# Ledger of designs, part 108: miniprotein binders against p81326

Target 1, 226 residues: p81326
Amino acid sequence: MLHFGGFIMEINHISKILEKEREEYIRNKVEEYLKQGFSKDDAVNKANQSWRTYIGHRIQDVIYNLLKKFLKDSGLKVTTDKALNNRNLPEELDKVKRLIAINYGEYLFLPDADVIVYKVENNDIKIIAIISVKNSFRERRFETTYWKLKLKESPVTSHIKVFLATPDKDNEISYKCPNGKPKKMRIILEYELDGIYFLKEDFEETEKAKHFGKIVEDIIEISKKL
Key: E = the ipSAE of ESMFold2; O = the ipSAE of OpenDDE; V2 = 0.75 times the mean of E and O plus 0.25 times the DockQ between their complexes.

## First folded at step 13 (miniprotein)

Design X22 (at its last fold request DockQ between E and O 0.59; V2 from the best seeds 0.59)
Fold by OpenDDE base, look of step 13:
Structure X22 (fold): chain B 226 residues (1-226), chain A 101 residues (1-101)
Amino acid sequence: as target 1 above (226 residues)
Amino acid sequence: GPEEILEEAEKLLEEAYKLIREARELAEKGDPESLEKALKLLEKAIELLRKAIEKIQKALDQGVPEELRKKLERAFILAEWLLLFAEWLLEYIKERLEKQK
């Protein structure tokens, strides 16, 4: 019996593999910033900030590509908020953009949506899910929750599932009550979001907190109900 | 029969997984020689996975009992996940090798 667990575990190494570049990246960036006239301390701080952005994008790209490939076979389509930030959008993407927009009175803004999953049926677009990808939760810890709550406020967007995908490298949300102490962030994220998907093994599994390998199945199931 | 196809597919998946794991370990070393070796292993793994997927698809197309269908579908999903990872790792290694030139 092929240990399904063992094979999916390779995905858990994506973050680890990418993190191997950190030392080289930081060194190069520090040198760059020193040449720009920054102090050593400032250069290091800037380099670390740059790395966080860089690694975040790398992980996001991986997850996007994974989802795009897997969901394609199911007839589902994938895009990103970045792709929607264009003045000249194809009709389909323009519709997607409008269907995820949040109303702020005089203005419509898009939620942070690293990955947007939708289907097209009879020329009608149904938004299925938004996936936020986070490598770490140092900044904007509840940003995804904010967007979920905002999406819930409109009947146009209230059906959209919001998922979080993370390797949680710093074990910030891997467990609800480590050592008997509730982790506020895990509890709130799990409560407010429709699911959390971990690209790691060492986490507390619940109905909403699952391994990333389950995300495709869950999205497909949701899509059938829409 | 379809059961034999499943068994063959599972063997291919196991072999591919071993290659992928080894390739990953080599990729973690990061030196050019290790990266080049990892590429070769991944290419082989990808070939095996594609073969497995093809076999599974063929079996599913023949109409199989529900129990066997479920097993085949599981194997299919697993194969696809491994393939995705292998392809990602392959591209990652290629990028790393290009940066080292």
Scores: ipSAE 0.523, ipTM 0.778, lowest interface PAE 1.1, mean pLDDT 91
Fold by ESMFold2, fold request of step 14:
Structure X22 (fold): chain B 226 residues (1-226), chain A 101 residues (1-101)
Amino acid sequence: as target 1 above (226 residues)
Amino acid sequence: GPEEILEEAEKLLEEAYKLIREARELAEKGDPESLEKALKLLEKAIELLRKAIEKIQKALDQGVPEELRKKLERAFILAEWLLLFAEWLLEYIKERLEKQK
């Protein structure tokens, strides 16, 4: 049944669909690495890393194409960290890169920003938001929070909204107090980030924790305030 | 009239949604026969969605009362989200079928 009062959330099934091929993917990759001469332990580790990269890129690509499609008519542009790391960077993207780079003395790093939303007004570029895309939180659990805090420290980047988009496939942050116990990861991520957008149906909604379908309206609204 | 166009578009969206849901469930099974069936359902759903989007866009371009415009814009957004998912799933299924050869 179509829900005209709510959002259609078929995109909430993307992670589940992709996860169905995980077992086959890992088996095939282990075989490939074994033929390259890696030990079984090394082949398994590399195959799991390959899977995490593969599924992350698949979800990120959907989000990138969605945002590019739905933000275009609002005068908002979308790019990726991969595009910003190209050697022959167009002038516009070079400006975007400089506006989000974080200075660590001798080193400049881009925050972990899978997708970047910006606008151009009179040759001025304003960074609106960065979106981190995570399928699960088994590795660097609070890296997105760190980047928000670093962006907040500089007067030129403190306005940039930092969002997390996630299927949360392992139910690590879907609820604040599952079984009556506070979930530290959900509570800290929600406190520190500007928003968490879930690509799943079952999670605890708050002013910052929302269905992914709300992200377009939120970005457009924020852009009008800048 | 514009209200009739909205009603037609909503019926097309409901039909497309049912086809997309069935196609998704078939894709989750993953066998070649289910994937082939899902492909056919998605092609039909995409056709219906493009028809609905075309009708809504024409109505919006000619101007309508504010109340009706909001309903048409909401239907357009819903159709575009469904279309994006349907097209993604269609390409995913094509990739899966080629891989199984």
Scores: ipSAE 0.683, ipTM 0.851, lowest interface PAE 1.2, mean pLDDT 87
ESMFold2, look of step 13: ipSAE 0.443; ipTM 0.724
ESMFold2 (binder alone), look of step 13: mean pLDDT 87; pTM 0.871
ESMFold2, fold request of step 14: ipSAE 0.652, 0.676; ipTM 0.837, 0.851
ESMFold2 (binder alone), fold request of step 14: mean pLDDT 87, 87, 87; pTM 0.868, 0.872, 0.871
OpenDDE base, fold request of step 14: ipSAE 0.498, 0.501, 0.501; ipTM 0.775, 0.775, 0.776

Design X23 (at its last fold request DockQ between E and O 0.77; V2 from the best seeds 0.63)
Fold by ESMFold2, look of step 13:
Structure X23 (fold): chain B 226 residues (1-226), chain A 101 residues (1-101)
Amino acid sequence: as target 1 above (226 residues)
Amino acid sequence: GPEEILEEAEKLLEEAYKLIREARELLEKGDPESLEKALKLLEKAIELLRKAIEKIQKALDQGVPEELRKKLERAFILAEWLLMFAEWLLEYIKERLEKQK
């Protein structure tokens, strides 16, 4: 017997494997901060913040490489917020950066976009989707919805799909009504975003809330309509 | 024929899946001997997955009935997802071994 769902579900182990590093990582970072002269409490707080940044970048890298691999034959290109922040930006990426910028009157700012999918047609660039990667929802829980709402305000950016990708290991948004009680964060995120993609097995699947294994075909389907 | 190619590919995927699971179990142990065994299992799993992908691509290039094409494309997608994970895990374990030196 073939385990079709099980094979795709192996990617859920990436987050679990990386989480095993946490205790050792934090211990080492606390020692480093203590040697720098920080108090025990400050060292612990800084170590925890360092961990959140580290684990987030590790998961983002996996998602970037996955999308780059699976979308290349569909004529879709992938970049990251890190690449867009380089000082010597190639012309193509400079155009991508400008096409996702939000207008605040005299100022232009970039949304927080971890991974960006786009295509090139007749020397023009079309932004398809932005994927926000969240390992934890402890701070700025609705940041992604804020940027979706801002993108919707302009006809130039209103077509851009905004997705959330998350292992959600603490079950903060996995179910709409756990124990019959509406989970505000899950309800609002699902309502406002174009999709939520889980890097775990145990979550409530809906038309907008899916396993991460569905993201590639969803992006390709959307790109065909643009 | 194409049905036999699908059966062969599914067997390769199943075997690779078992090897990947075993490698994950060895990673949990964490000692250098277990990690080196896990690397060998993953190298074998990657070989089997690439073999399966090649068989599926050959069958798809020849043209097949729509229902069989859908099954082959599904198997191809599953193999590519497993391959991506196996390659990631292989590199991760190599990094863990380097830390222990």
Scores: ipSAE 0.700, ipTM 0.857, lowest interface PAE 1.1, mean pLDDT 88
Fold by ESMFold2-Fast, scan of step 14:
Structure X23 (fold): chain B 226 residues (1-226), chain A 101 residues (1-101)
Amino acid sequence: as target 1 above (226 residues)
Amino acid sequence: GPEEILEEAEKLLEEAYKLIREARELLEKGDPESLEKALKLLEKAIELLRKAIEKIQKALDQGVPEELRKKLERAFILAEWLLMFAEWLLEYIKERLEKQK
């Protein structure tokens, strides 16, 4: 019991456990796509893309349920971008959606807000944080940063904290070079975002880059200042 | 007293943690026998965690010094995190066993 963080880090194993399904999942999906008439190369590419979507969804669901459970007693509410994209929105969620939407002339778009934390005080909604969940950084490496910069442009959204949650299994942003320097992508993400929460054990923590288990207390602390 | 309850809860948490780690190792083996054994270990761990949570809640219901209250609250949070993980792992292993039928 000496180290609180040791037990909290068990959540990091969920990503590793789910990742063990990768080979079987891809094999089955390749077979499925081949039966649909796709070439071998196209079937493999589609299967890999399907896996990234599948595991991303599973990790997002775990994070959503964890935050919902642990933030409830602090009067904080949690929702998802999937819930906000329903055609028939409850009034509360419609207000949440309007408070995070970004204007592009004639069009309104939601940021990459996989999980959204907000509070309700006297029927007024205040958005606390948006959490982007990324299993890998292959093609969408600065998307979260783009949305953070767009949210800063409006007085309605500039207070919203933007966090990244990731297992970073390929060491894209948790690795340090032998000289102690982080990779360029890590430097940029840490500079622009309000925090990075890793679902992994082996990395050096900073004020902004932390083990995922610290996200609950950080969000509660932020909510008290708003 | 509340100090004794904290000690008892910490022992239960430590036992549950060891069972969870053993169950995770059995999952790595992946054979039906190992998965069935992992389920039994997780059921035991969940029971221990629920007992720990009950003990901690009863201790917190008593008037306790601030220092002890903080330790009890920390133990409560740890127990809830481990319980959440153990329950998730249990359902995941049941899912894996069902696919092997």
Scores: ipSAE 0.118, ipTM 0.512, lowest interface PAE 5.9, mean pLDDT 82
Fold by OpenDDE base, look of step 13:
Structure X23 (fold): chain B 226 residues (1-226), chain A 101 residues (1-101)
Amino acid sequence: as target 1 above (226 residues)
Amino acid sequence: GPEEILEEAEKLLEEAYKLIREARELLEKGDPESLEKALKLLEKAIELLRKAIEKIQKALDQGVPEELRKKLERAFILAEWLLMFAEWLLEYIKERLEKQK
């Protein structure tokens, strides 16, 4: 009997593998900042901040590539907010950009959208989902929920599903009520978002909180209803 | 028949999974020799997974009972996930080897 759990669990190692670079990365960055004339304490702090950014991008890239590959066979396309930050966009991406833009009166701004999933049918673009990728929740804990709420305010964007993908390395949102104590962040994120997908094994599974391995299926199902 | 194909595919998946685990263990050692061995294991795993996917797809293209279809589809999904991971790990190790040069 295929240990289904074991096979999908390999994805859980991605974060662990990447995190092994931390010590070397920090050491090298500290040395770099010391050479730049920073104090030891400042160098360490800057190195840690640099690492957070670095590892965040790497995990984001992994998830993007995974989704891109897996969704391709279903005829779904993926892009990123970074790809949309160009003045000269292909028509398709320009349409995508416009369809996820949030109205602030005189200004339109894009939500944080690490991954944007959309389909093209008869030259019409339908945005299916936005996936936010977070390695840790130390900063901007509810940023993803903010964007979800903003997207709900417009009939143009209200249908867009917003998902969070995370290894949750610090176990900040893995459980709702560990030891009988409610974890505010998990409860709020699960309530406000359309789903949370964990790149780990040890978490409380619910209707909205699932293993990352389920995200492709869920996105495909949503796409069929759109 | 399709049942035999499923069994063969499952065996391929199991073998590929074993190779991937071994590759991860070698990655933890981190020395160039271990990393090169890990690459070879992953290449083999990728080959096995592609074969499994092909076999499963062939079986699915054949009219199969619903129960067997579900099993094949599940195996297919697993194979694809393992393949993606193995490919990612392969590229990661290549990058590590390049950084060591």
Scores: ipSAE 0.541, ipTM 0.790, lowest interface PAE 1.2, mean pLDDT 91
ESMFold2 (binder alone), look of step 13: mean pLDDT 87; pTM 0.872
ESMFold2, fold request of step 14: ipSAE 0.619, 0.695, 0.643; ipTM 0.822, 0.855, 0.830
ESMFold2 (binder alone), fold request of step 14: mean pLDDT 87, 87, 87; pTM 0.868, 0.872, 0.873
OpenDDE base, fold request of step 14: ipSAE 0.468, 0.467, 0.475; ipTM 0.758, 0.758, 0.762

Design X24 (at its last fold request DockQ between E and O 0.74; V2 from the best seeds 0.62)
Fold by ESMFold2-Fast, scan of step 14:
Structure X24 (fold): chain B 226 residues (1-226), chain A 101 residues (1-101)
Amino acid sequence: as target 1 above (226 residues)
Amino acid sequence: GPEEILEEAEKLLEEAYKLIREARELAEKGDPESLEKALKLLEKAIELLRKAIEKIQKALDQGVPEELRKKLERAFFMAEWLLLFAEWLLEYIKERLEKQK
């Protein structure tokens, strides 16, 4: 019999496989930007930004498709913030959008919720969780934490679980210092968020920091309490 | 019976997983010869996974004890997960080979 860890290994290798495409992707994007009239330095910078966006979207798509497939039989539905920003929304997704929006006085904004899990019961919608997908932590370290804190402020959204999913390829939040202490960023993220799910095998699990394969069971358990 | 079907499905899953692991390692190498070999392995793995899923669904359609049902559902989950990964990797390799042509 296959263990859960065995097939999680496959998703952990997606980043390595995609990394082989990086050099070719960058070359093509640099040429594209040069043709648009950008300088060499600007073209290189834009190509690197484009790569970071591309890899992030590919990882997000894998996570979205995985969750959609494995949660469907539990009566749970999955959507994305990209789908919610579509101009022509079905009634169900319009309701999802309204239930997750955060109030800033005259304005309503969506959190940075790459993947959204919800259920429909008696024509009523309950948001279960949002999942933020990050492939790196260089500049937007606490963005997910900000959205978690904002969601907690409203009775409408305070029940929504906020999860981080990440390969953490650079060991930015899975690393422990020689004295066994986690880095400050890991401590803060784990404290404020409802869970961190790693797309890798090489880290120490805690109650809130787990292998990605456990997210399906965790979400189903949470949905039963709502 | 349903227990025999589960055993057959589990053997198919183990064989498919071995092929997927080999294909993944070949995809990481990234040269055309390795990618071509990976495609062949993935096509066979997908075929085995679809056979496993079909067997598991037939077993679940029979009235089975709860304990056996749980094992079949877990095997179904594993098969669908591996199929999703294998299909993604297959499309990725096809795209990459087309660009290298």
Scores: ipSAE 0.027, ipTM 0.426, lowest interface PAE 7.2, mean pLDDT 80
Fold by ESMFold2, look of step 13:
Structure X24 (fold): chain B 226 residues (1-226), chain A 101 residues (1-101)
Amino acid sequence: as target 1 above (226 residues)
Amino acid sequence: GPEEILEEAEKLLEEAYKLIREARELAEKGDPESLEKALKLLEKAIELLRKAIEKIQKALDQGVPEELRKKLERAFFMAEWLLLFAEWLLEYIKERLEKQK
């Protein structure tokens, strides 16, 4: 008999597999930055920042491909922040970009949206969800909640669901009260976001904090309401 | 019949899962010998998964009782999920091996 949990759980290992590259990646990047004239301390800091960007993009690619594959038959389309930042944007993607942008008076900025799910009906585009992908929370812990709050302020964007997808490599948000003490980051993220989807086995599951495998069904259900 | 097809597909999925798990554990070691072995295991697992997916799809296309249809759809989801991970890991291992040459 099949073990559904075991089958779904293999994807939870992508962060651990990628982390095996970390020491080699950092060493090579430090060498590159030293050759550019940075001090040793600056080169190390820049290499670590580069690593966090690299591993985040690798995990994002997996999530993008998964959502694209499993949402296709439900009439849902998926794109990325990278695709939306191309200079020569197809009309459909240009509309997606404009529909998630936040107005700051004279300025227009995109929220921190790594993966975007939308549908097209009668040439109208409806944004369903944006997914922020984080391997860890060492820096920029609450940027996703800020963008959720900004999207909520306008009637044209208030329907957009904002999700966080994460391996939570360092166990920073896996439990609400580890050791009996409230974890502020987990509590605030769960309160403000529409969902947290863990690419790991060991976390405290709630109505909003779920295994990543449930994201497909949740997005499909949300899309039926729009 | 469709029930026999489901049983065959489930056996293929279980076999593929075991190969994928072994390949993942080898990939976590990271040495070239382990990566080459993982590559071979993944290629076999992907073959088994594609075979299972084809069988399930043909059974679904013929129409089946609702209870059996739900079981086939569950198996199809599992096969596609495993296939996605296996294909990602295969490509990742190919990238790692290419860098080491």
Scores: ipSAE 0.717, ipTM 0.865, lowest interface PAE 1.1, mean pLDDT 88
Fold by OpenDDE base, look of step 13:
Structure X24 (fold): chain B 226 residues (1-226), chain A 101 residues (1-101)
Amino acid sequence: as target 1 above (226 residues)
Amino acid sequence: GPEEILEEAEKLLEEAYKLIREARELAEKGDPESLEKALKLLEKAIELLRKAIEKIQKALDQGVPEELRKKLERAFFMAEWLLLFAEWLLEYIKERLEKQK
């Protein structure tokens, strides 16, 4: 019996594989920054920050490509906030941009939206979900929840599901109450968000906290209700 | 029949998974020789997965009982996930090999 769990679990290794480049990357960056005249301590700090950005983008790209591939057959489309940061957008993407924009009175700003899932029906665009991708939660721990709450404030965006995808490499949100102690971040994220999807095996599964392998099915189901 | 196709597809998936796992383990070593070996394994795995997908799709197109359809769809889904991972890993390894050059 093909263990479905085993096959999808290979995705769990993506972060681990990417992290293997860290040592080499850091070494090279440290050398680069030293050549630029930074102190050793500054060079190391800058290198580490650079790595966090680098690895974050790589994981985001993987997840984007995964979602793009799997959602294509369902007629769903994906884009990114980066793709929307252009002055001259195709009509479709311009509409997407407008439909996810958050009102701050005189200004409209986009939420952090690593991946945006939408459908086009009869020339109308419906935003289905925004997926935030985080490798670690060292910085901006509740940024995703902020955007979810902001999206809820408008009838235009209130229907948009906000998901978090993470390998949670540091086990920051994998369990709600490890050793009987509540993990504030997990509890809050799970409460505020529409779902958390883990690119790992070792986590506490709940109705909202699932393996990343389920995200496609969940998105498709949501899309059918819209 | 469709049941035989499912069985064949499952065998292909199992074999592909084995190759992918081995390739992953080799990729984790990161040395050029291991990476080159991993590439070969992944290419084979991708071929097997594509074959499995084709077989499953063919069976689904023929019309099958609901129970078998569900099994085929599950196998199809598994195959697609493995394929995606294998393709990603393949590209990753290629990039790594290019950087070492």
Scores: ipSAE 0.510, ipTM 0.772, lowest interface PAE 1.1, mean pLDDT 91
ESMFold2 (binder alone), look of step 13: mean pLDDT 87; pTM 0.870
ESMFold2, fold request of step 14: ipSAE 0.664, 0.549, 0.643; ipTM 0.842, 0.790, 0.837
ESMFold2 (binder alone), fold request of step 14: mean pLDDT 87, 87, 87; pTM 0.869, 0.871, 0.871
OpenDDE base, fold request of step 14: ipSAE 0.494, 0.495, 0.498; ipTM 0.768, 0.769, 0.771

Design X26 (at its last look DockQ between E and O 0.63; V2 from the best seeds 0.00; counts 0 for: pae E 2.5 > 1.5)
Fold by OpenDDE base, look of step 13:
Structure X26 (fold): chain B 226 residues (1-226), chain A 101 residues (1-101)
Amino acid sequence: as target 1 above (226 residues)
Amino acid sequence: GPEEILEEAEKLLEEAYKLIREARELAEKGDPESLEKALKLLEKAIELLRKAIEKIQKALDQGVPEELRKKLERAFILAEWLLMWAEWLLEYIKERLEKQK
């Protein structure tokens, strides 16, 4: 009997599959940057940065599409910060944008929100969750926690759940205390965020740290309480 | 009956999963021949998954005891997950093949 767990775990290979393009991608980008007049070292560095961005977007797109599909049947909607970055927004998305905006006095800024989950009831929009998608934590390790903390500062946004979805390809946050040594990043992320969802098998499961396969159920449950 | 439908659906899911796994493994090789084989496997897997989904939905529509309903719903969710993954993988492979031309 193929355990439900085994099937959902197929998505755990997403990072591995995408990483197969890395060598070719890097080679092509290096060549491109060399043609642009960059030094070899600069070209390599730029290519690597480009790859990180590229693979990050690819993973984000998959997760977005997954959530969009599975949450639709529950009457939940999804969008992205990119979709909100327009001057002319439909009324619904304009409301969503306003409901996730963070106050900086004279300015309102949006949190990094790879995926935004919301519901529409009686023409009222309720923001349910923001999901940050990260392939790796090399840069901006606590960016997601920053946004969570900022969202907590306002009664308008304090209810919004902030989740992290990650393959954690470098095993940076998979375990709290591997070999008895605390992993600062895992501990802090788990403490500050509402949940961490792993697109991998090998991680320490806790109340807040779960396999990505549980994210839909968790979001639906949260939505029922709002 | 609905129980038989569940069993049939589970078999379809198992078969589809095997195909998806094999397709993924082939996709990881990345050569054109492997990618082409993977496409064929995924197309078959997608067909099986759609069939499973249809069967499950039909059973759910007939009204079933709560216990069986829960099982069917679980199978449905699983089927949808696999379908989405297979479709993504299929598209990914197509893109890879296009880049290699």
Scores: ipSAE 0.534, ipTM 0.782, lowest interface PAE 0.9, mean pLDDT 91
Fold by ESMFold2, look of step 13:
Structure X26 (fold): chain B 226 residues (1-226), chain A 101 residues (1-101)
Amino acid sequence: as target 1 above (226 residues)
Amino acid sequence: GPEEILEEAEKLLEEAYKLIREARELAEKGDPESLEKALKLLEKAIELLRKAIEKIQKALDQGVPEELRKKLERAFILAEWLLMWAEWLLEYIKERLEKQK
């Protein structure tokens, strides 16, 4: 018998699948950095950083394709930070980039926005949500919350929903009070962000902390209200 | 008729899903023999999914009552998600097998 709910939940296994290649990846990267003249300690540190970036990109690719496929029938479009950084931007994407950029006087910065969801109505663009994909919270632990707060400071960006998507395989934010002790990172991220979407099954579910499979429905509902 | 086509497509989706689950479990083991088995299962699953998608599209092109159309559209979306996932996993397994040579 067909069980449609189970189909979308297969994405929860992506982190476990990718982890199988970690040791080989790091070994090869250390060797590469040593050949470039880095010390052993620097090469190991750079290789671990490279692995985190690599895993993040692999997970981001699947998230992008899922959202693009399932949001299309609702009139929603999806792009990425990589696409927005290309030269020769189409007019539509140039507008998307301008609508999420934050002005710091002489400088413009894009927020932590791995995947961007927007709609086009009457040739006008409205940004619905940005999704940050994080595999580890050792570095830039609260960067996503910082960008949410900056987006709230302007009336032109204050409506933009900021989501975090994560496998959280090391349980850094899976529970609010593991062993009775409050986990600051989970509590602050859930308080400040519009949602946390877990690419795994073992976590404390709340109104903002959900299975990743719920993100499509949530984005569609938000788009109807904007 | 189109109701029979929906039933056939749903059976193909269920079989493909079982193959994908088995292939994913084999891929989690990571050894070359398991990866080769997973590759074969995924190739079969992709074939079944493409057949299901073709059947569903054909039924939708015939013009169907709204209730049946909704069911066919739902099945189409799920089939395309399973196909995307199976193709991603297949490509990943091929890369892993090549690296282990």
Scores: ipSAE 0.429, ipTM 0.713, lowest interface PAE 2.5, mean pLDDT 86
ESMFold2 (binder alone), look of step 13: mean pLDDT 87; pTM 0.870

